VH-VL binders against TBCC domain-containing protein 1 (tbccd1). Designs and how they scored, part 16

Target 1, 147 residues: TBCC domain-containing protein 1 (tbccd1), of Danio rerio (Zebrafish) (Brachydanio rerio) (a4qp31r305to451)
Amino acid sequence: PPGSRLVLMSQVCKQTLAKDSEKLNDVNIKLHRCSEAFIYLLSPLWSVTLDKCRNSTLVLGPVRTSVHIQSCENVRVVCVAGRLTIGGSFNCTIHSLTPTRPLLLPGNASLTLGPFHTQYPTLEDHMASAGLAVVPNLWNQPLLFGV
Below, E stands for the ipSAE of ESMFold2; O stands for the ipSAE of OpenDDE; V2 stands for 0.75 times the mean of E and O plus 0.25 times the DockQ between their complexes.

## First folded at step 8 (VH-VL; framework fv_roconkibart)

Design a2 (from t2 with heavy chain I54N; at its last look DockQ between E and O 0.48; V2 from the best seeds 0.00; counts 0 for: pae E 5.5 > 2)
Fold by ESMFold2, look of step 8:
Structure a2 (fold): chain C 147 residues (1-147), chain A 119 residues (1-119), chain B 112 residues (1-112)
Amino acid sequence: as target 1 above (147 residues)
Amino acid sequence: QVQLVQSGAEVKKPGASVKVSCKASGYTFTRYAMNWMRQAPGQGLEWMGWIIPNLGIATYADKFQGRVTFTLDTSISTAYMELSRLRSDDTAVYYCARDYGFTWEFDYWGQGTLVTVSS
Amino acid sequence: DVVMTQSPLSLPVTLGQPASISCRSSQSLVHSDGNTYLHWYLQKPGQSPQLLIYKVSNRDSGVPDRFSGSGSGTDFTLKISRVEAEDVGVYYCMQGTYYPYTFGQGTKLEIK
C-alpha cells in the first residue's frame, strides 16, 4: 500500500546515493545524520524527512505529501512537494515547486528559498503519479512561526 | 548509441587555463552524472570529480578544489572541464565519462584530450 | 582516500591460458545501500578505458563470458579463463563507494 513503508538512510557520509527504482514509489524516506553526501531519489515519493544532515545535496522526485527539513546545516534541497516545512536549519538552500505555502518553524537562519529548476527524463510522469502540477507554485510565500 | 566526443589536444604554458569540452549523444544527458578523469603519461587513472546535469552541482576531488571548474550546456548536451593555474604536472590525457545510472560505473568514455603544459 | 592495490603489475600470459588479477582496497567497499561498487576496466593500447565488470561480478554488455569477477569487502579478483590476443592492455580496478573515487595502479597484460 502507498505510504506504508519507511526507508531510513542514516549516516551516509561522503557517498552518492542515487536511486530511480520503482521500488521506491510511494515510500516514506527519512534521511538522518548524513554528511558530505549527494542523494538523488528520482522516484515519486510519499514523504521525506531530512534530519540532522550537513554539507549535503538532496534531489527528490515529486513528493506526494510533505518534505520536512529539520536541524540541518549547509544543505541544498531540490524538490516538488505537496507541502514543505523547515525548522532549526542554518545555511540551507531549498528550490521547490509546491502548491502550499512553505512553513518556516523557529530556529532557522540564512535560508534561501527559490523556484524549482530541475528536469530529468521521467519527471513529468512522476509528477502525474504524485498528483502534483506545475502551477500554482508558492515557493516565495512562506508562513513564518516564532521569532 | 551513446557517444562522448571531446575537444582536441592543447598545449599550454604554466599559469594558463585550459577548457576541455565533452559532447554527449545517444542518451538523455540530464539523467547521468558526468565524471572527469586524467591520466599522466605512463601513469594510472585519477578521478577529478563529477557534475550533476540540470543543477550544475559539482564535486571535486580535494586535490583539485579551487583550480578546477565543471560546467554544462544542456542545450547542446556538452560538459566542460576548466583547469586553471596550470603546472607541468598537469600534463595528462583528460577523459570525460558517463556514470551509468548513478551506479559509479563509467560505461562510456570520451576519446581523451591531451593537455601538455610546458615552459 | 581509499587506496586500491593491484597485483601483479605486469602479467605476461600465453595465449589460451588463464589469467588472474588481484585488487585489494584499504577499507571495505560495501556502500550504505548494501552494494559493493568495485569495477574493472580495460585500457587497450591507444584507447580509452572500457568497462568490463561492474559491482564486483557483473559483466558489462558485450564483454565475453571468459571474463569473471569475484570477491567481497576488501579483496577482489578478475579472471580471464582463456586469454585471447584482443585481451592485451592495462586492467584497472576502481572503487565508487567513497569519494574521491580511486583506481588501482593497473596491471599490464601481455601475450608471451
Scores: ipSAE 0.132, ipTM 0.682, lowest interface PAE 5.5, mean pLDDT 87
Fold by OpenDDE, look of step 8:
Structure a2 (fold): chain C 147 residues (1-147), chain A 119 residues (1-119), chain B 112 residues (1-112)
Amino acid sequence: as target 1 above (147 residues)
Amino acid sequence: QVQLVQSGAEVKKPGASVKVSCKASGYTFTRYAMNWMRQAPGQGLEWMGWIIPNLGIATYADKFQGRVTFTLDTSISTAYMELSRLRSDDTAVYYCARDYGFTWEFDYWGQGTLVTVSS
Amino acid sequence: DVVMTQSPLSLPVTLGQPASISCRSSQSLVHSDGNTYLHWYLQKPGQSPQLLIYKVSNRDSGVPDRFSGSGSGTDFTLKISRVEAEDVGVYYCMQGTYYPYTFGQGTKLEIK
C-alpha cells in the first residue's frame, strides 16, 4: 500500500541522480550521508528524510506527508511538502511550498528559508496526486521548538 | 532538425566580462539541459557546467564558481553564458551543447564562440 | 576529480587499416544507477565536437558501424575497423559519472 515502501539512497557521492519513475510514487525516501550530490526525484512521494548529507542539492516532487532534514550541512532542498522539519543542520537553504508552518528543531545554524520557485511539466498532476495545493504556503512562518 | 546557434566572436580586455548566447531550435527548449564547455587554442575540452531549464537550476564546475553565470530566455529558446573577470587564459572557443536527458550525452553542439582576451 | 587518460595522443593511420584508441579512468565509472557514463566524441578539423559513442558501446545516430566501443570499469577502447578519410580529427573520451565531468586529452587521428 502507499507509504509502506522505503527506498534508501546511501552514500551517493559526487554524482547526479535523476529519477521520475512511477516506481517512486508514494514511497518513503531516505537519503543518508550523501555528499556533493545532485539528486532529482520528480515523482509524488510519501515522505523524505535527509540524514547527514553534505554539500548537496536535492529537488523533490511533491511529498504527501513530510520532509525531514536532520544533521545536514551546506544542503539545498527544493520541495513541496505537507510538513517540513529541520534540525541540527548548518548552512542549509530550503525552498519550499508547505501548507503547514515549518518546524525548526534545535541545533540549526545559518538556515535560509525561501519560497518554492521551480516547475516541471507534470508538477501540477503530482501535487494533485499528493493532495497538495498551491495555497496556503507558510514557508516563511516557521515554528521554533526547543530553541 | 535540432540546431544550436551561438553568438559571434568576442575580443575582450583583461578584467572585462563576456556574454555568449546559444539559440536553440528544432526541439522543446525547456525539456533538455544545456551544458557549456570551452577549448583553449590547440587544447582539449573542459566542462564548465550546466543549466536545467525546467527547474531553473544551474551548476558550475568549481573552477568557475563565482565567475560564471548561466541564464535563460525561454521566450526565444536562448541560453547565455557570462564569464567575468576575464584573463588571458580564458581565451578559448566556448561551446553550448544539449544534454539528452540526464545522461551527459551531448548529442548536439553549437558552432562555438571564440573569445579572445588580450591587452 | 576523475582523470581520463587517452593513448596514444597521436595516431597516424593508413587508409583502410584499423585503428584503436584507449581511454582509462582514475576510478571506476560505474554510476550508482548501474550505468557507465563513458562517451566518445569526434572533433573534425575546424568543426565542433560530435557525439560518436555513448555509454561505452552505443553508436549515435548516423555513426557508421565501422566504429565500435567497448570496455568496463576503468578501461575503455574505441575501435575503427577501416579508417576512412572522413575519420580524421581528434577523438575525446568523456566521463559523465562523477562531478565534475571530465574529458581525456584527445587523440589526433591523421592519415599517413
Scores: ipSAE 0.713, ipTM 0.893, lowest interface PAE 0.8, mean pLDDT 95
ESMFold2 (binder alone), look of step 8: mean pLDDT 92; pTM 0.934

Design a3 (from t2 with heavy chain I52N I57E; at its last look DockQ between E and O 0.74; V2 from the best seeds 0.00; counts 0 for: pae E 5.7 > 2)
Fold by OpenDDE, look of step 8:
Formats: C-alpha cells, sequence, structure tokens
Structure a3 (fold): chain C 147 residues (1-147), chain A 119 residues (1-119), chain B 112 residues (1-112)
C-alpha cells in the first residue's frame, strides 16, 4: 500500500542521480550520507528524509507527508511538501512550497528558507496526486522549537 | 530533424568576455538538457558543464566555476555560454550538445564555435 | 577526477582490416543506479563529434553494425570489424558516471 515502501539511497558521491519512475510513487525515500551529489526525484513521494548529506543539491517531486532534513551541511533542497522539518543542519538552503509552517528543530546554523520556484512538465499532476496545492504557501513562516 | 546551430567565430583580447549561442530545432527544447564542451587546437574534448531546461539548473565543472555562465532563452530555443576573464588558453572550439536528460550521452552536437584569444 | 586512458593514441589501419581501441578508467564506472555510463564518440576530420556507442555496448541510431562496444568496471573496448574509409577520425571514450565528466585522450584512426 502507499507509504509502506522504503527506498534507501546511501553514499551517493560525486554523481547525478535522476529518477522519474512510477516505482517511486508514494514511497518513503531516505538519503543517507550523500556528498557532492545532484539528486532529482521527480515523482510524487510519500516522505523524504535527508540524513548527514553534504555539499549536495536535491530536487524533489511533491512529497505527500513530510520532508525531514537532519544533520546536513551545505545542502540545497527544492521541494513541495505537506510538512518540512529541519534540525542540526548547517549552511543549508531550502526552497519550498508547504501548506504548514516549517518546523526548525535545535542545532541549525546559517539556514536559508526561500520559495519554491521550480517546475517540470508533470509537476501539476504530481501535486494533485500528492494532495498538495499551490496555496497556501507558508515557507517563510517557520516555527522554532527548542532553539 | 534535430539541429543545433551555434554562433560564428569570435576573436577576443585577454580579459574580455565571450558569449556563444546555440539554437536548437527539430525537438522540444525544454525537454532535453544542454551540455557544453570545448576543444583546444589539436587537443581532446573537455566537459564544461550542463544546464537543465526543465528545472532551470546549471552545473559547471570546477575548473570553470565563477568564470562561466549557462543561460537559456526558451522563447527561441536557444542556449548560451558566456566565458569571462578570457586568457590565451581559452582558445578553443566550443560545442553545445544535447542530452536526453541525465544519461550523459550526447546524441546531437552543434557545429562548434571557434573562440580565439590573443593580444 | 576520473582519468580516462585510451590506447593506442595513433591507430594506422589497412582498409578492410579490424581495429580495436582500449579505454581504461581510474575507478569503476558503475553508477549508483546500476548503469555504466561509458560512451564512445567519433570526430571525423573537420566535423563535430558524433555519438557511436552509449552505455558500453549500445549503438546509436545510424551507426553500422561493424562497430561494437564491450567491457565492464574499468576496462572497455571499441571494435571495428572491417575498417572503411569513412571511419577515419579521432575516437573518444567518455565517462558520465562521476562529476566532472571526463574524456579519454582520443585515438586517431587513419588509413595506411
Amino acid sequence: as target 1 above (147 residues)
Amino acid sequence: QVQLVQSGAEVKKPGASVKVSCKASGYTFTRYAMNWMRQAPGQGLEWMGWINPILGEATYADKFQGRVTFTLDTSISTAYMELSRLRSDDTAVYYCARDYGFTWEFDYWGQGTLVTVSS
Amino acid sequence: DVVMTQSPLSLPVTLGQPASISCRSSQSLVHSDGNTYLHWYLQKPGQSPQLLIYKVSNRDSGVPDRFSGSGSGTDFTLKISRVEAEDVGVYYCMQGTYYPYTFGQGTKLEIK
């Protein structure tokens, strides 16, 4: 069923990884210890977790539930997501479209939030599939917890 | 048929900038990435970077970072490569080449643009 | 950076005879997605490079079946079963697995 699968992408280094397969539809994605990587996952996803990634760029299709960024450094993330959570991360830039306020957990430094400004041909269909809309977008209204 | 037509030869002084154009036709411009390579006289090929018209992202080889800029004008299906702070070792034929998108196989190439940098 | 090493750099061949070009990479070219992005290009005299083989062994559209590619990991080979006059030019291998993408030095094929 949707949201039951997990795809682990670990230690992608100095590579461009691009996927737009239906096999990624409504799956949970975990990026672990990726470095100097360019990752494009252009499908409607269930959830995405970035853990200990460095010097990388991540472009995501719409994420139905949440994007969680933890312990990352020099990472740029572009995403449409139901929820956005960021903790323990340094010098990261997140361009997002989210109907909920981003949650900033402790341990962040030099964090930049910006609006979602990317598009691809099937984005609208993927957003609809993920149950996400263009409005509201609360990317600039973060909540600080334990900071 | 697919065609990539580049702008004409350029002669520049050291320190100047050059902007090469690559006009695409015969396919949907915004569905394919564009790569840039160069070839010094009598030498091999060197990858400079690429730009994704779908996502609007450009990636440059470290060697050219901060000195090269890739741009697109989707209204006329044209890609541009601008190289600044030119020096003599930038003398080369510059090529644009189409990629299907993250496959890194360049199936169509422009005819090349000779850029000569000399005092 | 991944270093691509071709051999030989000069390849004189008699018409109708076979030819073989080797390409070695400094590390395995198996991508995280399972593919091996090793490609071969031919640059004929006075022309732009053209794609011959993609992903080790796949001929591009219009490429004669006398061209074949093989190999795995770090060792790759381009073969021409019967060299023709139109095959004259410089052959390049290229890896698209690791950033930055890199080319071999080129192999100049000419007719004896």
Scores: ipSAE 0.598, ipTM 0.870, lowest interface PAE 1.4, mean pLDDT 95
Fold by ESMFold2, look of step 8:
Parts: structure tokens; C-alpha cells; sequence
Structure a3 (fold): chain C 147 residues (1-147), chain A 119 residues (1-119), chain B 112 residues (1-112)
């Protein structure tokens, strides 16, 4: 069933990890302690958490519910997501399409927010599958909390 | 039929720049990463880096950081490698090669471009 | 950097006889996705390298079944069951698991 599975990807270091398998459709992803990595998860996903990742680039297929970025350093994230939350992160760049205001929690410094700017062949089908095909983009309207 | 056709041989003086082209045909150009390798005369192969068609950004091996630039022109299915501040030890055959699915299986290579640097 | 060490560096072989090339890596090539990105290339005289074997043991399209690859972890082998004249050239192993990607020194195969 959608949203019932969790895939943990831990300590991916100095590698490219690229997945576009339908086996990742509607799963929850946790990326933990990845470093110097290029990670491409080009499937419609349920949720994504990035925790303690460093010096990495992540390109995600559309995420139905939320992308949560915590305790990351020098990370670039490209995503379409229902919600976007960032906390405790330094020198990170997030390019997004999101219909909700990005939530910026305490502990961030040197964040760059920008609009979603990438394409891959099945992106539009994946956006429709995630319910994000015809939504507004609020990437530039963050909500700051606890500052 | 997959084909990678590189630009012709170049002779350069130290301090100059060279830009090598790699024109792709027979496949969806933006679905594959483009890698660059070089081979000095009588030497083995050396990976220089790659360019990511999804982000339009390149990753360079540390040895070449600051002197090499990879770019793409997707409208004509062409990759470029530009190496600046050339030295005599940059004399080599430069190859482009594609990588299916970011697996580093360089299944098709260009014919190579000899760059000779001498003064 | 992962160091790839080939042996022998020079391999004279009698036509029709078997050949074997060893490749060792300075660390395990098992990727976080479970695959081992160890590849073999042949560079014939005056030509670009061409892929022979990918992911340890898989032949590329059009590669004869007399070529086989094996190994795991850090130790890998390319075998040619019966060497033919067209097999002359330099053989390289290459790892694509860790940045920077690296090649072995090459093994020059010659018919004696």
C-alpha cells in the first residue's frame, strides 16, 4: 500500500546512486549520513527525510507529502513536494516546486531557496501520480519559526 | 546506432586553451552522463570527470579542478571539454564516453582527439 | 583514491591458448546498492577503448563468450579461453564505485 514502506539509504559516500524503479513508488525515504554523493531518486515518492548529509546533491522525483531536511551541510536538493521543512542546516541550496510555504526551523544558516528547474522524461507523469501536476509554487514564501 | 564523433586534432602552445567537442547521435542525449578521459602518449587512461545532464553541472577530478570546464549543448546533442592554461604534460588523446544510468559502464567512446602542447 | 593494480603488465600468448589477467583494488568495490562496478575494456592498436565486461561478469553486446569475468570484493579476473589474433591490444580494468573513478595500468596482450 502507498506510504507503508520505508527505505533507508545510509552512509552513501563518494558514489552516484540513481534509482527510477517503480519499486520506489509511494515509499518513504530516509537518507542518512550521506557524503560526497550524487543521489537521484526519480520515482514518485511518499516522503523524504534527509538527515546529517554533507557535500551531496539530491534530485528527487515528486514527493507526495513532505521533504524534511535536517542537520545537513553543503547539500543541494532539487524536488517537487507537497511540503518542505528545513532545520539545523548550513550552506544548503533547495530548488523546489511546493504548494505550501516552506517551513524554516531554527538552526539554519546560509540557505538558498530557488524555484524548481529540472526535467526528466517521466516527470509530468510522476507529478500527476503525486497529485502535484497543477499546483502553485510557493518556494519564495518561506515561514520562519523560532527565530 | 550510437555514435560519438569528436573534433579534430589540435596543436597548442603552453598557456593556451583548447575546446574539444563530442557530438552524439543514435540515442537520447540527455538520458546519459558524458564522461571525459585522457591518455598521454604511451600511458594509461585517466578519468577527468563528468557532466550531469539533469542539473547541467559538471564534476571534475581534483587534479583538473580549476582548469577544465565541461558543458553541454542539448539542442545539437554536443558535449564540450575546455582545458585552459595548457602545459606540455597535457599532451594526450582526449576521449568522451557515455555512461548509461550513471553506472560508469562507458559503453560508447568517441574516436579521441589528440591535443599536442609544445612550444 | 582507489588504486587498481593489474598483473601481468605484458602478456605474450600463443594463438589458441588461454589467457588470464588479474585486477586488484585497494578497497572493496561493492557499491551501497549491492552492485560491484568493476569493468573491463580492450583498446586495440590505434583505436579507442571498447567495453568488454561490465559489473564483474556481464559481457557487453557482441562480445564473444570466450571472454569471461569473475571475482568479488577486491580481486577480479578476466579470462580468454582461446586467444585469437583480434584479441591483441591493451586490457584495462576500471572501477566506477568511488570517486574518483580509476583504471588499472593496462595489460598488453600480444601473440607470440
Amino acid sequence: as target 1 above (147 residues)
Amino acid sequence: QVQLVQSGAEVKKPGASVKVSCKASGYTFTRYAMNWMRQAPGQGLEWMGWINPILGEATYADKFQGRVTFTLDTSISTAYMELSRLRSDDTAVYYCARDYGFTWEFDYWGQGTLVTVSS
Amino acid sequence: DVVMTQSPLSLPVTLGQPASISCRSSQSLVHSDGNTYLHWYLQKPGQSPQLLIYKVSNRDSGVPDRFSGSGSGTDFTLKISRVEAEDVGVYYCMQGTYYPYTFGQGTKLEIK
Scores: ipSAE 0.220, ipTM 0.741, lowest interface PAE 5.7, mean pLDDT 89
ESMFold2 (binder alone), look of step 8: mean pLDDT 93; pTM 0.939

Design a4 (from t2 with heavy chain A33Y Y100S; at its last look DockQ between E and O 0.84; V2 from the best seeds 0.00; counts 0 for: pae E 6.0 > 2, SAP .513 > .496)
Fold by OpenDDE, look of step 8:
Structure a4 (fold): chain C 147 residues (1-147), chain A 119 residues (1-119), chain B 112 residues (1-112)
Amino acid sequence: as target 1 above (147 residues)
Amino acid sequence: QVQLVQSGAEVKKPGASVKVSCKASGYTFTRYYMNWMRQAPGQGLEWMGWIIPILGIATYADKFQGRVTFTLDTSISTAYMELSRLRSDDTAVYYCARDSGFTWEFDYWGQGTLVTVSS
Amino acid sequence: DVVMTQSPLSLPVTLGQPASISCRSSQSLVHSDGNTYLHWYLQKPGQSPQLLIYKVSNRDSGVPDRFSGSGSGTDFTLKISRVEAEDVGVYYCMQGTYYPYTFGQGTKLEIK
């Protein structure tokens, strides 16, 4: 069923990954210890977790539930997501479209938030599949939790 | 048929900037990555970076980071490469080339643009 | 950066005879997706490079069957079964597995 499968991408280093397959639809993505990587996952996803990634760029299709960024350094993330959570991360830039306020957990430093400014031909269909809309976008209204 | 047509030769002074254009035709411009390479006289090929037209995202080789800028005009299927703070060792033929973004081979190349940097 | 080393750098060949070019990488070119992105190009005199072989052993459209590619991991070979006059030029191997993409030094094939 949707949201039941996990795809782990671990220790991707100095590589480009580009995927737009239906096999990624409604799956949970976990990126673990990726470094100097360029990752493009242009499908409607269930959830995405970035853990201990460094010097990387991530462009995501719409994420139905949440994008969680933890313990990352110098990472750029572009995403449409139901929820956005960021903790323990340094010098990261997140361009997002989210109907909920981003949650900033403790441990962040030099964090930059910006609006979602990316497009691709099937983005609207993917957003619809993920149950997400262009409004409201609360990317600039973060909540500080325990900070 | 697929074609990449680049702008003409350039002669520049050290410290100046140069902007080379690459006009694509015969295919959907936004469906392929555009890469830039250069080749100094009598030397091999050097990869400079790529830009993803559909996303507008560019990636530069570390050697050129901060000195090169890739841009696009999708309305006329044209990619641009601007190199600033030119020096004599930037003298080279500059090439644009496309790849699918999945297999990373360059199946079509521009004719090349000679950029000469001299005092 | 991944270093690509070609040998020989100069390759004089008699017409009709076979030719072989070696390309060695400083590390395995197997991508995390399982593919090996090693490609071969030919740059004829006064022309732009043109794709010959992609992903180790696949001939590009229009490339004669006298060209073949093989190899795995870190060692790759381009072979020409019968060299023709139009094969003169500089051959480059290139890896597209790791950032930044890197080329071999080039092998200059000329007719004796």
Scores: ipSAE 0.440, ipTM 0.838, lowest interface PAE 1.5, mean pLDDT 94
Fold by ESMFold2, look of step 8:
Structure a4 (fold): chain C 147 residues (1-147), chain A 119 residues (1-119), chain B 112 residues (1-112)
Amino acid sequence: as target 1 above (147 residues)
Amino acid sequence: QVQLVQSGAEVKKPGASVKVSCKASGYTFTRYYMNWMRQAPGQGLEWMGWIIPILGIATYADKFQGRVTFTLDTSISTAYMELSRLRSDDTAVYYCARDSGFTWEFDYWGQGTLVTVSS
Amino acid sequence: DVVMTQSPLSLPVTLGQPASISCRSSQSLVHSDGNTYLHWYLQKPGQSPQLLIYKVSNRDSGVPDRFSGSGSGTDFTLKISRVEAEDVGVYYCMQGTYYPYTFGQGTKLEIK
């Protein structure tokens, strides 16, 4: 069933991990303690959590529920997501398309928010599968919580 | 059917820049990833980095970070590599090569572009 | 960086005889996804490199079955069961498991 599986990717270091398989459709992804990694998950996903990653690039297919970025340093994230939450993170860049205001929790510094600018042929189909639309995009209207 | 055709040889002075083109044909350009390698005369191969055409996102080997830029023009199925602040040790044949799925197996290569840097 | 070491660097062979090229990596090439991204290329005189073997043992399309690859972890071998004149050139192993991706020094195969 959708949202029932968890894929944990722990301590990916100096590798490119890339998947565009239907086997990732509607799964929850957790990336933990990855460093110097290039991670491309080009499928419609249920949720994504980045925890304690550094010096990495993450490019996601549309995420139905949420992308949560916690305790990361010097990472770039490109995503389409229902919700975006960032906490405890330093020197990170997030390019997003999201219909909700990005939530900035305590502990962030040197964050850069930008609009989603990535295109690929199956992106439109993946967005439909995830129930996400190109408008509205609230990437530039973050909400500060608990800061 | 699949072809990668690169621009012609260049002769440059130290400190200059060079831009090499790689025109793809015979396949859907945005479904395949483009890598750049170089080979100094009489030497082995060196990976310089890659670009994802569909995403427009480039990754550069640390040695070249800050001096190399990969760009695309998807309307004409062409990839570009620009190397700046050239040194004599940048003299090499530069290759583009196709990779279909993050497997780093380069199944089609351009013919190579000789860049000579001398004063 | 992962160092890829080939031996021999020069390989003179008699037509019709077997040939074997060794490639050793400075660390295991087993990727976190379980695959081993060790590839072999041939660069014929005056030409661009061409893919022969991918992921240790898989022949690329159109590669004759006299080419075979084997190995695991850090030790890999390319074998040619019967060398033909068209096999002349420089053979490279290459790893795609760890950034930056690296090639061996090359093995020049030539006919005696």
Scores: ipSAE 0.116, ipTM 0.711, lowest interface PAE 6.0, mean pLDDT 88
ESMFold2 (binder alone), look of step 8: mean pLDDT 92; pTM 0.937

Design a5 (from t2 with heavy chain I52S Y100S, light chain H31Y; at its last look DockQ between E and O 0.05; V2 from the best seeds 0.00; counts 0 for: pae E 13.2 > 2, SAP .53 > .496, off the site)
Fold by ESMFold2, look of step 8:
Structure a5 (fold): chain C 147 residues (1-147), chain A 119 residues (1-119), chain B 112 residues (1-112)
Amino acid sequence: as target 1 above (147 residues)
Amino acid sequence: QVQLVQSGAEVKKPGASVKVSCKASGYTFTRYAMNWMRQAPGQGLEWMGWISPILGIATYADKFQGRVTFTLDTSISTAYMELSRLRSDDTAVYYCARDSGFTWEFDYWGQGTLVTVSS
Amino acid sequence: DVVMTQSPLSLPVTLGQPASISCRSSQSLVYSDGNTYLHWYLQKPGQSPQLLIYKVSNRDSGVPDRFSGSGSGTDFTLKISRVEAEDVGVYYCMQGTYYPYTFGQGTKLEIK
């Protein structure tokens, strides 16, 4: 069943990781303590959490529910997501397509938000399967919470 | 109760390969990386690398690159280490150990597998 | 590779007396996140290693408070305030800041 599995990627360090397997379809991804890594997860995903990652680049296929970025430093994220939440993060750049306003929690500094602009051959099929085809993009309308 | 149970001792000739298994129980296998270490007789510990349970993503110490392969079978919660082109100085106890996931330390260790390489 | 140097390599102690083990790294273990990934393990006779202290000074669950860790940068210390018979074994420091992860040579603690 969609959203029933968790894939934990802990301490992915100093490497490039690229996956586009159907085995990742509709899984929850948690990236924890990744550093100096380039991570490409090019499948339709259920949710993604980045926690305590640094000096890394993450390119995601469409994420059906949410992308949470917390306690990260010098991280670049490229995603299509139902929701985007960012907290406690420093010097991060997020390029997104999201139909909800990005939520900015306390503790962020030096964040850059930009529009999604990545392409790969199956992207449109993945967007459809994640329910994110033909949705508006609110990347530039963040909501500040608890400031 | 977290347990890591390794396969039994092996005796090998130089040039052969060995595959050590590490069966995990008492925790969600896919949530933690597995590290491999070895300890030559009367010597200290040496880190060989680690594998994420996710799609078999592995990192190897440069010394072992090209000779060691880490794999997983998540259906039976088992990690494997295969070391090829064995030399006499590969004689050691080999350990699997769970990565804590937060502080990059090894919180649970297997009992060890003695691999003896002799001609 | 980061070289971890322990001293002493052999440490005979009297029961109830303090013990101190030094660990020095060939380069700073401070990671870019400000944390120092220096850990201590105890390998009791005939057993696999067990985690004692993580990130310089944090005791693992169930580790007695007579064990303490300290240090910064390249110089680290493990202290045992009162040695007990169950503390016999080989103590290793380990750094997790740089690949490959590396261990000290070990310090064998024995009761005299």
Scores: ipSAE 0.007, ipTM 0.518, lowest interface PAE 13.2, mean pLDDT 85
Fold by OpenDDE, look of step 8:
Structure a5 (fold): chain C 147 residues (1-147), chain A 119 residues (1-119), chain B 112 residues (1-112)
Amino acid sequence: as target 1 above (147 residues)
Amino acid sequence: QVQLVQSGAEVKKPGASVKVSCKASGYTFTRYAMNWMRQAPGQGLEWMGWISPILGIATYADKFQGRVTFTLDTSISTAYMELSRLRSDDTAVYYCARDSGFTWEFDYWGQGTLVTVSS
Amino acid sequence: DVVMTQSPLSLPVTLGQPASISCRSSQSLVYSDGNTYLHWYLQKPGQSPQLLIYKVSNRDSGVPDRFSGSGSGTDFTLKISRVEAEDVGVYYCMQGTYYPYTFGQGTKLEIK
């Protein structure tokens, strides 16, 4: 069923192109130890986790549940997500559209939050599939937890 | 309709810098990445890199790293390419081209800017 | 870097006859997502390049159906069923799968 599958992308190095794929629809994505990578996952996703990624850029399709960024350094993330969580990360920039307040966990430093202003042809359909809308957008109203 | 209009031809001496502009119209400038290519006289096309307005970052081909700089002026929907420490083999027509929207083909191109480097 | 090799480099064609251009990559252009980012451009004399085919076989808007693209992995082909005078120019294949993006040498199509 939707949300039951996990796709692990580990040790993705160097600048690479990854685009939309039906294989990614409603799948949990985990990016582990990516480095020097440009990753584009332009499909409606179930959840996304970035763990220990460095010097990378991620452009994601709508994420139905949550985007979790943990222990990342010099990472840029562009996403529409139900929830956004960031912890233990340094010098990261997140451009997001989220109906809930981003949750900032302990251990972050030099974070930049910005709005989601990108698009691709099927974005609206993907947002609908993910149950997400353009409003409200609380990207600039983070919550500090345990800080 | 989408249009990319580049600045006029340039003549430079070796060691100088050149800055080419690319003014976009007919679409939301900040939503699409801008690529830069060049073409030496009678030669093929060479990709130089791209800049993402929304991300505010540029990616350069290794060949040009440290010598080329992409910038934007979003207030006038204009992209710039500056190439420094010019040499004779930098003589080429330089093109800006719009990314089709995260699909990585270039659907609209500027008319090109001839940059001539000669002593 | 991925090397793109086109053949032939010069292609004289009689009007109304078919034409075929080959493009070979030094490594597979299939990404893990299953997509192949191989594109074709045409640069007419004195003009900027224009997109013809994207992702191997998709014609861009306004491109006549006499143009077709095919191939997989490392071998790709652009075909013109009936060459017209307006088809004169240099054709380039380009891979967009890996950085840096790279072009073939170009194939110059001329009318005999």
Scores: ipSAE 0.019, ipTM 0.621, lowest interface PAE 7.3, mean pLDDT 92
ESMFold2 (binder alone), look of step 8: mean pLDDT 93; pTM 0.943

